# VH-VL binders against q9vpl3: the designs that were tried, part 328

Target 1, 224 residues: q9vpl3
Amino acid sequence: RGKINIQRPKAPHYERARVVAVTQPKYPELPKAKSCFKTRAERTQQQQENPYNEIIAREVRNWLDHSRLVAFFHLSSITADDIFRVRVQLHKQNLHLKSYGSKIIEQAVKNTRYEAIVPLFHSNHCIVFSPDPEKTAALLRIVRRVPQMVLLGGIVEETMLSRNQLVAYAQMPGLHAVQAQLVQTLSQAPGHLIQQLQAHQNSFVQVLDVHAKNQMNEETPKST

## First folded at step 11 (VH-VL)

Design cb41 (framework fv_imvotamab_arm2)
Fold by ESMFold2-Fast, scan of step 11:
Structure cb41 (fold): chain C 224 residues (1-224), chain A 120 residues (1-120), chain B 112 residues (1-112)
Amino acid sequence: as target 1 above (224 residues)
Amino acid sequence: EVQLVQSGAEVKKPGESLKISCKGSGYSFTHYWIGWVRQMPGKGLEWMGIIYPSDSYTRYSPSFQGQVTISADKSITTAYLQWSSLKASDTAMYYCARLDYGDTFGFDYWGQGTLVTVSS
Amino acid sequence: DIVMTQTPLSSPVTLGQPASISCRSSQSLVHSYGNTYLSWLQQRPGQPPRLLIYKISNRFSGVPDRFSGSGAGTDFTLKISRVEAEDVGVYYCMQATQFPYTFGGGTKVEIK
């Protein structure tokens, strides 16, 4: 059975009558005197901007909130083929290159802890996201071959880092580097008190000598 | 490696409910949008709606608003398209496709399609 | 809604010859931020659509360089420099500048 009737002219009598009745007394209900509307162009612009700002900002915030590594770049003119090759190399390292409009980024991060990044997006830019902060060294190695991409700074484990700090982080070994960075930013104990306690212990030359000897090999092993 | 795998063909009667699926693999499912596209037999493509799996935010085409429900379960990397009551006019091939506003701003990877036949 | 009009409806082409498909939108596809969200899709017989070109002229991964896109505002073109047997199918343009997203009616490319 084709089942029910497929009567496509199916506007309900009630709906039609209701629309006519509701719109009919236009003059007494809405005199129209001084009724103004935004221009068609203004309405179209608001419609285009508002939905996309909200929708794409959702995506931007999700990347920021769920990436342990975020790197910001200025992007000079680059061919589609060249940026595609960069994306492929980055993807192999679980690094995700994204491009969003400056206005969308501003709306996404306004009134959030990320608001300080807005000045980085004056013009052409891109962002690299990763759930793995240990890939910072691989990221910097890849982009060194791409002169059109200039590192501006980044965020590691929710800590905002300058370009120099991010480069230094790339040279730290493993998970302990991430933990050290977190501990440094979340230091609860007074720094000078800790230093005073360590200075007093340093009077025991034999213990301090072992520590100093171990540090002769550089404080932290570098990624190089 | 990016792949969208859709559920198998369905044959239904008018008035029945149906829920078809689209399983993503080979990428971070929660960071990309999933859209649904209808193609009626011998016709072109029609956009139905999109969902963001991370928080299940949805946006529908006006012509499909109220006719279908789009949902997602991020724990099993699967998006869904559902009808509460099918009509013969719902007979079509249904595709899911991935969308990234940070890259292509277009549907980059597509599922193989699910043929839905509603008759009798 | 933005209406997307494709021409021609069908394009019989001799192997090795170029093919050109046009897409016209009822209004500008330039978003307020200066971006143009126009894509081209290929659908081979019995297969799902495949992304060829995005943002007017950017070729997607794995797409042969014989495919190219161009255009601005309301007029866009997809070109195939040397048509091969595997290029048989229906080609669609798509706009994502405004909701609802809309597709062109399709252009069928056939070998003569």
Scores: ipSAE 0.742, ipTM 0.882, lowest interface PAE 1.1, mean pLDDT 80
Fold by OpenDDE, second read of step 12:
Structure cb41 (fold): chain C 224 residues (1-224), chain A 120 residues (1-120), chain B 112 residues (1-112)
Amino acid sequence: as target 1 above (224 residues)
Amino acid sequence: EVQLVQSGAEVKKPGESLKISCKGSGYSFTHYWIGWVRQMPGKGLEWMGIIYPSDSYTRYSPSFQGQVTISADKSITTAYLQWSSLKASDTAMYYCARLDYGDTFGFDYWGQGTLVTVSS
Amino acid sequence: DIVMTQTPLSSPVTLGQPASISCRSSQSLVHSYGNTYLSWLQQRPGQPPRLLIYKISNRFSGVPDRFSGSGAGTDFTLKISRVEAEDVGVYYCMQATQFPYTFGGGTKVEIK
């Protein structure tokens, strides 16, 4: 009895083939997991009206309004585990890492002073919030160790800063220190000017005095 | 450390009013949602509703809409769940939990629970 | 409402052996924003629920590595690689993709 070739089964008789064809379970085409290949940005762009929009947008707006430091980052091939580690480190410094959809951000900032940030959210991104602008240096120190987090810009004390400006800000002495320096510099300027102006006058008076003394010495008759 | 501390166990009669509390600490109370979850004796978990303490925006489950009132006092970082008229069927453990839409999109921290017993 | 169905209802496990819990949703839990908001919670006897896993596979802070979550669409699984005595309790899946939030019926993990 010939070995049933399981790899190339003989075609069944025509009638049997018809019955098998009709009785074959039509498996629904597995939804092509097209979603697995779409970036987060692509998925968020296709977002339809969702009941969560208002809810989450409210939260985002609240974070923006109550934060004195906001930093925007691009995420490049970062794992969930890596994000978690960074989040923990940031949290220890009272820095709050959040991630929201692009459409949520758009809704949250629409018709507000923050509307200019919308173009930053076209790719995978995260936001770091802090009530303390002095934590900017700490933030940058932490994220420097994470190459997958690329700084795009931020908001400090209600002012939008570019990446370079934010880095520069982090390097500046505290506002009070800078103000103190400015006051000191400004306080010294008038003193120097007055000294310079008085220097010329004093020099002139000295020269005149010398001249007067010399003239007096010449007029004193040598009493023989 | 993030903590939610709930008020103590309550024993009430049908028809009485009740207000239980959930106090948050160790985090910015106004930035996170608070939800309430019911667990009847020997049963599973049921979502009741959520509140945003910053402006007291509230959403309810349809099953609990009109049955309870969720409120918050941000000045003392406390959320509340209240009944105007208790029923025997309200006997359950009630949990408050923190909700974060910026990360977990779920209840990440939970209170210890408040047992409410309604009996004649 | 989205119905969450957990299986099994009870899972007796020998210490050191793996455990697996299934959760099926009545509809896809993929949110319009692209994320799947499925969480796993642990409730030990006499304690409040504790978050274990969020967004299918992310471990929450303080959760041991022996816990892992997987799945997509409507089918999700929680796995414990090596069950310890402290893992005894009821486990719940929860969806937050749509209001109202709904929980599975729970799976009781017990030691044989």
Scores: ipSAE 0.727, ipTM 0.861, lowest interface PAE 0.7, mean pLDDT 87

Design cb42 (framework fv_imvotamab_arm2)
Fold by OpenDDE, second read of step 12:
Structure cb42 (fold): chain C 224 residues (1-224), chain A 120 residues (1-120), chain B 112 residues (1-112)
Amino acid sequence: as target 1 above (224 residues)
Amino acid sequence: EVQLVQSGAEVKKPGESLKISCKGSGYSFTHYWIGWVRQMPGKGLEWMGIIYPSDSYTRYSPSFQGQVTISADKSITTAYLQWSSLKASDTAMYYCARLDYGDAFGFDYWGQGTLVTVSS
Amino acid sequence: DIVMTQTPLSSPVTLGQPASISCRSSQSLVHSYGNTYLSWLQQRPGQPPRLLIYKISNRFSGVPDRFSGSGAGTDFTLKISRVEAEDVGVYYCMQATQFPYTFGGGTKVEIK
């Protein structure tokens, strides 16, 4: 019995071929993964206005308005499990990790003071919110262990900061400490000025005293 | 820990008004939506509506629009579901649940439920 | 409204054996933002529903690894790799892609 050539099967008889053609399961065309080549940004731009947009945008805006610390991160090849782990760690510190579409962010911040953040959301991103700006150091400590999270910038006390500025802020002593230092520095400045101004006067007086003493000594007649 | 605690079981007559409550704790109440879900005896789950406690923005299912009122008091982190006039058909378990659009985009935490019985 | 159809209605399973529940939507659950907002809920007897899976395949906090979700578009599956006694209850799929949110009819998982 001739070796069934599995690689080049003989074409079945015409009648059999017809039956096979009719009985062949029509597999639904796999959705052409055209979406695999579009960036998240491209996918979100083409999306029609969804009734959910308003709802989600409202939430985003609310987070922004009630947060004193907002940090923006780029996500590079992070798994859902990794995100979850980070979320749990952040949550323990009253840091809230959220992820929204770029279009939602745009809608949320349109015509607001936050509009400048829109350019940060062209790729996969997440946002961390906190009511406590003192948690900046804690945030940075946690995310340092997550190489897939890249800090892009943030908002602290209604001020937009670059990545470097956020890092610097985290290293700064608390606002009160800084204010205290400033007050101390400012309080010392007038003292130094007064000292410098008085130094010349004091030296002059000293010189005059010495001169007066010398003159008095010269006028004392040697009592024979 | 995130918790939703609902008010106790209610026994009412047709035509009576009712307001049940759902108190949230362990999270920022104003940042998450609260939804209400009905479960009739021996039946499945039905979405009724959602409310954003921060500004009390509300969305209803068409099936429940005008039939119930969803409200919230953010000062005491409580959401409410109320009827002006109960019907026998309102007999059901009612659940409140937290909805997160940022993460799960679903009901991630649920109350223990409030049983409402309406009988003549 | 999006209709969610679950099969089977009842799933008797032997302890330690796998279980599979199907959920089909009347239309695509892919949201305009690219996410698919399909969730799976577990309701044990006498208890409120509990979130198991969100966005098709993500396990919620505290959910055992034996639970997994898969699917795309209109067809979704919840799998339990090894059914335990505590897994007895009714399972619901839920879509949150479009208002109104809708639930499947539920699948009752029972021990044989």
Scores: ipSAE 0.600, ipTM 0.804, lowest interface PAE 0.9, mean pLDDT 86
Fold by ESMFold2-Fast, scan of step 11:
Structure cb42 (fold): chain C 224 residues (1-224), chain A 120 residues (1-120), chain B 112 residues (1-112)
Amino acid sequence: as target 1 above (224 residues)
Amino acid sequence: EVQLVQSGAEVKKPGESLKISCKGSGYSFTHYWIGWVRQMPGKGLEWMGIIYPSDSYTRYSPSFQGQVTISADKSITTAYLQWSSLKASDTAMYYCARLDYGDAFGFDYWGQGTLVTVSS
Amino acid sequence: DIVMTQTPLSSPVTLGQPASISCRSSQSLVHSYGNTYLSWLQQRPGQPPRLLIYKISNRFSGVPDRFSGSGAGTDFTLKISRVEAEDVGVYYCMQATQFPYTFGGGTKVEIK
């Protein structure tokens, strides 16, 4: 209660913090105070004390939404001079090397179509963005000389691609090449063959049924 | 080549309004933040605020919140700093600078500055 | 707010000799993600600031190798190994670890 002087005199700069710490409840709902989870109030205060997450997440979302090529890399230890030279080479090809913290990436992509990328960023990482998917071949050529950067996968035209699919895309000219390949793959799947047959049968039956109903219910259709 | 070009020097009287500009070129304007920094005559640098041109989200330094308005027009790749009513204490050089959190995590390219003089 | 203190206020240097500028923060600049967001800016007379160093020790594009940055926590140093005439100006440290962003008071480098 504030009536006894502890070992050392009360420090003026700690008076406010001390009062606030004593007043605010830490774990109001948990019967055991040994829990390591944070209350909603504590999480809100932590976010308010460091608002960078939302600010930087805006930047990450914008890069993802406006890049037709996104490549994800694991990054081993590399000198500042070496990574700078890589950035310069990439920039000449309109390829933009960016590094963001894992938690910021998670916040940026949660509840979005990009949420599946979060597991890629549990260790050191970087991302390359470009508005030009035709630069994928240039990207792979440059990165091949940088053993510290290991390709994990990417996104091309809003489609998630594995490492092997991204390498294959690099060898295909023109826009929508990956989409064309995907369509071909799906058309060869056994399940799709059966579904296509059923759809054709149903469409044909529906055309006949509509024709019969028109003859039955419409006496004098207007022709033009 | 990344370049930020600011509007010319201004001479104003207390109580007048003013809007100065910062035009970006040589990069994707909507992918980078623009910050404003004040330098009073013979003094150091003070951060005023930042804007993300893609959605016009702004964050101000507490010292400048309510003192100025930061805005951007992405169709002409231009950011703005505006005063509704100037004070003599607003006399300073004003810089715009590009801010990138994915690389430098700081101001990487700077405009040439706009000198604002407010006197009666 | 984090207060950034630079020493010395001015540094007269003979051409070709080294120069060293110190920057000390009132709080640790280590971000919770492990990075330290400390940069150094150069402002030549009548010119806008120019980025020299970011994240303590990373030289920016076009910055000569005679400039180097070092430090950790609250203590940071900018070194110029061989001062040239074009290096005359005011040097500022800046922190971007916490809002509001804050700058050091500046160190004037000039030739004697």
Scores: ipSAE 0.726, ipTM 0.867, lowest interface PAE 1.2, mean pLDDT 80

Design cb43 (framework fv_imvotamab_arm2)
Fold by ESMFold2-Fast, scan of step 11:
Structure cb43 (fold): chain C 224 residues (1-224), chain A 120 residues (1-120), chain B 112 residues (1-112)
Amino acid sequence: as target 1 above (224 residues)
Amino acid sequence: EVQLVQSGAEVKKPGESLKISCKGSGYSFTHYWIGWVRQMPGKGLEWMGIIYPSDSYTRYSPSFQGQVTISADKSITTAYLQWSSLKASDTAMYYCARLDYGDYLGFDYWGQGTLVTVSS
Amino acid sequence: DIVMTQTPLSSPVTLGQPASISCRSSQSLVHSYGNTYLSWLQQRPGQPPRLLIYKISNRFSGVPDRFSGSGAGTDFTLKISRVEAEDVGVYYCMQATQFPYTFGGGTKVEIK
């Protein structure tokens, strides 16, 4: 309801609409926002619309549920022949190298105890699974010769371990090592573990930045 | 190392039931899908369905839904394909093949095939 | 269903000469997370199929380097750079991007 003899100017409305339009992000955020607020019915419908994703997610969950050792890696550019060589070496030690899309991993681990691993898969990645946690030392020995694979962390006996904790676990001999690592990890708050995993990723990025900067400074230094 | 061994050739009459097998070895049976593929005499390959042995989840091709049953027994690392009532049109070579989505995204190892002949 | 069309139906080739097989899909084979699930299979006379190439261009274990795959979207090619006597057989393309999984009609490679 307005007075017929007074008309409000439209310039403020036009300016507001213009400001909102130009400040809106170009990258579409609607899919992410919609995903965060999906109802159970919408979630069920999306599963039905993409039954293929459920097939792959079932496989991922099975590997996670039946592996006593799971190791997460960042994967740099590597040829099919090189990764095949690594797979063969790992398989001899009952270590299984797998690669899945990030969206599939996220779908597989949602609402499970593994959900904290999702941030590890926002770049190129792979996972090594084994039913035998004592193969951690063999895994690290093999991967030491593969600079394209960078260890981010893992899960041992259903317990999330940072890179440093997994390396320490590899140094421990025998069955008593499992109990020691479990006790150590159980002392951590869930938020602290996630922060530690993210810190290792940030440290890797920092190493790459320092290396790039130092490479250009390798020229013969001039005398002062 | 990885091997799929299928049961021997079968000769049946229309209306008879049949169950053929595919035994996996040299790998973790419950971590891989098993698919079944039909090849009619002198013709190409047709996908029938897949099973995940860990939980016996199955997915069938629409053309084979209700015509066959795929099952697995993980305790003896064996997958099965069965018919309740065979037809002459079921005469074909049947292959089992291993599949996973973390490696090759395709059927990587195949059984030797089971020839099924249905005739009066 | 995604229809897979192979050409030619048969390819008679002289030993040591190249062979090329084409596969066309009725729809794009790119899955929602960016991978293309196009495989090539070889079936020698009286034998089961054997995986040659997976994800368009990657050779499977034990496959000689004379086999190569290429393509994108809906058009894919399998090439044999120097055909050997053991390469006689039928070659199939296969898609695993969408259910039901579908195969091409096959291309028979034979020595002339």
Scores: ipSAE 0.509, ipTM 0.783, lowest interface PAE 2.3, mean pLDDT 79

Design cb44 (framework fv_imvotamab_arm2)
Fold by OpenDDE, second read of step 12:
Structure cb44 (fold): chain C 224 residues (1-224), chain A 120 residues (1-120), chain B 112 residues (1-112)
Amino acid sequence: as target 1 above (224 residues)
Amino acid sequence: EVQLVQSGAEVKKPGESLKISCKGSGYSFTHYWIGWVRQMPGKGLEWMGIIYPSDSYTRYSPSFQGQVTISADKSITTAYLQWSSLKASDTAMYYCARLDYGDYMGFDYWGQGTLVTVSS
Amino acid sequence: DIVMTQTPLSSPVTLGQPASISCRSSQSLVHSYGNTYLSWLQQRPGQPPRLLIYKISNRFSGVPDRFSGSGAGTDFTLKISRVEAEDVGVYYCMQATQFPYTFGGGTKVEIK
């Protein structure tokens, strides 16, 4: 029984070949998607300003404008369930995890003070918003348990911070505490200066007193 | 807890004006969209429009454009749906729902509904 | 407008048995940003709609594990692994990929 050569099947009988040729599903030539060779940048430029995107961009802008704490995260292979869990945890702390398309973010921040954040949104990302900058420590604590969320940077009190700066900020005592410390330090400085200035004068007076006493002792005639 | 509470049932005659309300609580009202959905008796859901309470930006379904007015008062965290002149065909249940594009891209919380009956 | 077609219109199910609802869109629901904004809603008798599934397959908060969503492009499915008495109601698919948002016609799930 001749080994059926699966690599070079014998051409079917002419009649069978005709039937197979006619019954072969003509798959529409997949339009050679010229789009496969368009760079991500080219694909993004041709996307007509979808009115839909403007609507979402409005929301993004509103969050940015009303948040005192904004943190940007890269998402690495995170599941929807994991995101949901994190969202719930953050929400309990009045931290709002949002996810928007990169193009929407670009549109939202275009010609605004937030335009510098655009380079952070080249991959899967999420944003955490909060009205309370004191929640930075809480945010970082929660995110530390989520290895799939990588901190990229943030905005605190209208100031853009790097990842390291944001971490440092979270470790700082509250603004009031820092201010109090500063005031305390500054209040001590004049006292110390006065003390130092007076120290020399006091020392000089002491030396003079000693000298005067010694002179008086020498002038007291031994009354025999 | 996020809640949307709508105004009570309305019975009106054709030609009358009506304004129903949806009050949001338990969340930042100005950060989330509010949508209105119509459900005629025994029928499915129909999207009417949405409003962003922060600046009162509004979008309507083409089918409802010019037929209703959606508005909001952020100071009292309330959205409104109003008719200038009711028709019998406006008889339906009307739902308000919260929408967030950053989370679910859907209506995550719904009001209890307001039944509007228009009969001569 | 994107037309959402649900099948079947009615789904009588025996308690403890699985149920499956199909939703087909007239156009792809893949948004320009790559996401598919399909949601499933449950409306129990005399109640407002409730969000069950968002973005094809994600369960909303408080939704039991017996509910699952799947699909891609234009074809989507909601599955209930074991139907319970509380699952009786009308289910709607909704697309939010394009304005105007549109709902399916609904599928009534009832107990045999």
Scores: ipSAE 0.718, ipTM 0.863, lowest interface PAE 0.8, mean pLDDT 87
Fold by ESMFold2-Fast, scan of step 11:
Structure cb44 (fold): chain C 224 residues (1-224), chain A 120 residues (1-120), chain B 112 residues (1-112)
Amino acid sequence: as target 1 above (224 residues)
Amino acid sequence: EVQLVQSGAEVKKPGESLKISCKGSGYSFTHYWIGWVRQMPGKGLEWMGIIYPSDSYTRYSPSFQGQVTISADKSITTAYLQWSSLKASDTAMYYCARLDYGDYMGFDYWGQGTLVTVSS
Amino acid sequence: DIVMTQTPLSSPVTLGQPASISCRSSQSLVHSYGNTYLSWLQQRPGQPPRLLIYKISNRFSGVPDRFSGSGAGTDFTLKISRVEAEDVGVYYCMQATQFPYTFGGGTKVEIK
């Protein structure tokens, strides 16, 4: 069929094609040209920019952009059954527990207002999202019974809050006007939120490390 | 209650166009991926592609790239799977399923399926 | 593409007896973030697939304790400790670690 034949790349079956096939260069004409090959640095950068990470980062950005409450937690070792029970309790309150890799979170928040949260995810972590900031009190009540989840801080109405500020927010009556006023008051307070959140995380990790080392020392004999 | 409800069975001729639907309810539609899975009569499951309804980003299986179009309308919480020109080999059960990378990392809730029959 | 191979093709079992299904991947399913995106699905006759297990060993909501998953890297197992009549169906393993997502060929569990 003519349409099929036209669509396929074919060399003409006449004198000119024979001459072209004999004289046309079959190899790149680069004996005197500069290299067009990628450098090792460029290859390394291509390996680091995984398209699969961008797909998941899209999901993270969407949760951040459409949640009026975001709470960050350090997560200690926890069984699947235990985390499932927590997810069920949270879901009943329209609270959504999510876990993402640190590199994905970094990619998602890079060059955004949320970039300050990256240091929180150096260790094991999870995030709770909700469209309803009035659920902060319910969240803290549920998590109070889960010692493996340690509150690091959060974002309420697009405002970064430390652990102590988020706890204070949870104690409010829940009226929208009162909540908005408190968020404005808290957001005007000077502070080192990144340092506070990271210090709390590092303190918890340090306590766990010291406890683990003490337990190991108690379990091993004094002498060889 | 999370629910995905698919459109009814279709009987078509080769060369006809078709658009089937998957309506989500009981969850935040824009926060979850929707995937499409084909099951040929008496055969196993084949992943076709996924869409993120928030921004309509799509990713297709190489076997289905250019063969189908996946789209979504977040205003009516509905995802679509579309053919411009059906073939007899498109006869299959088509499932939509929800996927989230931050939760179960698998297709957690599935539609009831849409049977598509293409014959002369 | 990652190829998912399931054995056996069919598993006729007596009610109350255990059943075991194996799934082998052509490549490691460990993602760079340490998670393994391996799931097990159940499809009862005439019904859509249902998620049973995610990330190798975690039971999905409402899934009975008799179902358990185990494995690492490229070799994974689904076990039913005591098969009941409602467990009849086809079971599929699935990987979501790499595009394209791929399914095992399925294992039919039936009562003998």
Scores: ipSAE 0.624, ipTM 0.823, lowest interface PAE 1.5, mean pLDDT 80

Design cb45 (framework fv_imvotamab_arm2)
Fold by ESMFold2-Fast, scan of step 11:
Structure cb45 (fold): chain C 224 residues (1-224), chain A 120 residues (1-120), chain B 112 residues (1-112)
Amino acid sequence: as target 1 above (224 residues)
Amino acid sequence: EVQLVQSGAEVKKPGESLKISCKGSGYSFTHYWIGWVRQMPGKGLEWMGIIYPSDSYTRYSPSFQGQVTISADKSITTAYLQWSSLKASDTAMYYCARLDYGDYFAFDYWGQGTLVTVSS
Amino acid sequence: DIVMTQTPLSSPVTLGQPASISCRSSQSLVHSYGNTYLSWLQQRPGQPPRLLIYKISNRFSGVPDRFSGSGAGTDFTLKISRVEAEDVGVYYCMQATQFPYTFGGGTKVEIK
C-alpha cells in the first residue's frame, strides 16, 4: 500500500506475504505415468521408489547444498498455529523450518557425506536450514521457548555436530580459533561423534517418555 | 520494494585506489547474499564474487581473487567493492545483485550499475 | 570452470515471430545433490540485467508468459513465443550450480 504507518506499511505487508510463501513447501509436478505393463516385482519396486518422494528429495538436496547451518529436531505434537508462529520467528532470522518424511531424507542424503543423519529421523522430526551459521545462537534462543522441538544435532560449515557441540558453537560464533579446535576434535573422532548422536537420541526417547507422563500429571490439576 | 542503489560513476588513473558501494533497501539486508558482476565495454557479464552481509563471509571468482576486496556494513545496509591499485583493464560497468536463498537461487534484483573509467 | 556457450550470437526477428536461444554447458549442471541452478537474464540497451527464468524453467515475478525455459544436463533453451518491441536486448544464461558462477557469452535479440 502507499500509506506508510505501523499497521499498513507496504514493506511489512509484502514481507508477511513473502514469509508465508517461502515457508510453505512447494512441490513440482509428478512424473508422468508409465505406459508399460508391470510385473509384481516391478510394482513393488515402483512402490518403494515413490516418484513424489524423489521430487521432494531433490528439494532437500538443494537446501543442504546451499545451507551453512542445518539443525535437526525431534518434533512432538504441536498445533498448526504454534508451528506457524515458530516458522515466522525463524524466517525473520533467515532460518527455514522444513518437515520431510524419513524416506525422503534417506533418499536425499543417500551416497552423501551426511548419510549418517538418517537414524535421527526414525521418529517425528523437523529440520532448520540457514545460509548463516552465526544464526545458531538465534535459533537456539527461539527454540528454547518451543518445548515441542528438541535439538538432536546439526551440520555447521559441512561439519556434523552433536547437540552439545552445536550449543557450544552458538556461544562462540565469532571465535575462529574455537571453531578450529572443534573441527580438529571432530576430525580425530568421527565414529565417536556418530555414536554420541545415537546415544543422545536414545536418551531423548527416554526423556520423551518422562515428558509424556509429566504432561498426563499436568492435565488433571488446573488453576483458575 | 526491493532496491539496490549503487554509487556514481568514477574516473580514475592507473595505480589509484577505489571503493564503490551498493546500498540495499526494501528487504532484510542480512538475509541475502550480494554479488558483484563486471561488464567490460561491449562485452558480456563476469561474476566477481559474493558476500553474505550478516557475517561478511565472501567467495571470490578465481579470476578476481586477490585483485578486489568485497565487504559489507550491515548497519547501513551497504556492500562494497574495492581495488587497492586500479589498472586500465578495470574499465567497466560494475553491477551489484542480490542472490535469493531458498526460492530462486538466482540473482533476482540488480543495481543500476557503476561505470568505472581508468584513464591513460 | 564451467564454460557456458550461447548460440546464436545475434538473432534478428520480425515482431510477433518466435525466438529461440540455446545455452550449452561444458559440464553437466546437475550437482551431486541433484540441484540445477540455471537462470536466464535479459539486458535491455542501457539498463542493468533483469532476471527472467530461474532453475531452468521457472518464470520470475512479473515476467510475461511468452518467455519459457527448458533443458537438462548440459543443454538449455530460452524461447520467446512472440517477440515484442520491448524484448530487444541481450540475453544471458548463468549457472550457479558450481563455483565460480559463470555466464554465457550473450545473444542479441534485435528487430529486422
Scores: ipSAE 0.006, ipTM 0.504, lowest interface PAE 8.8, mean pLDDT 77

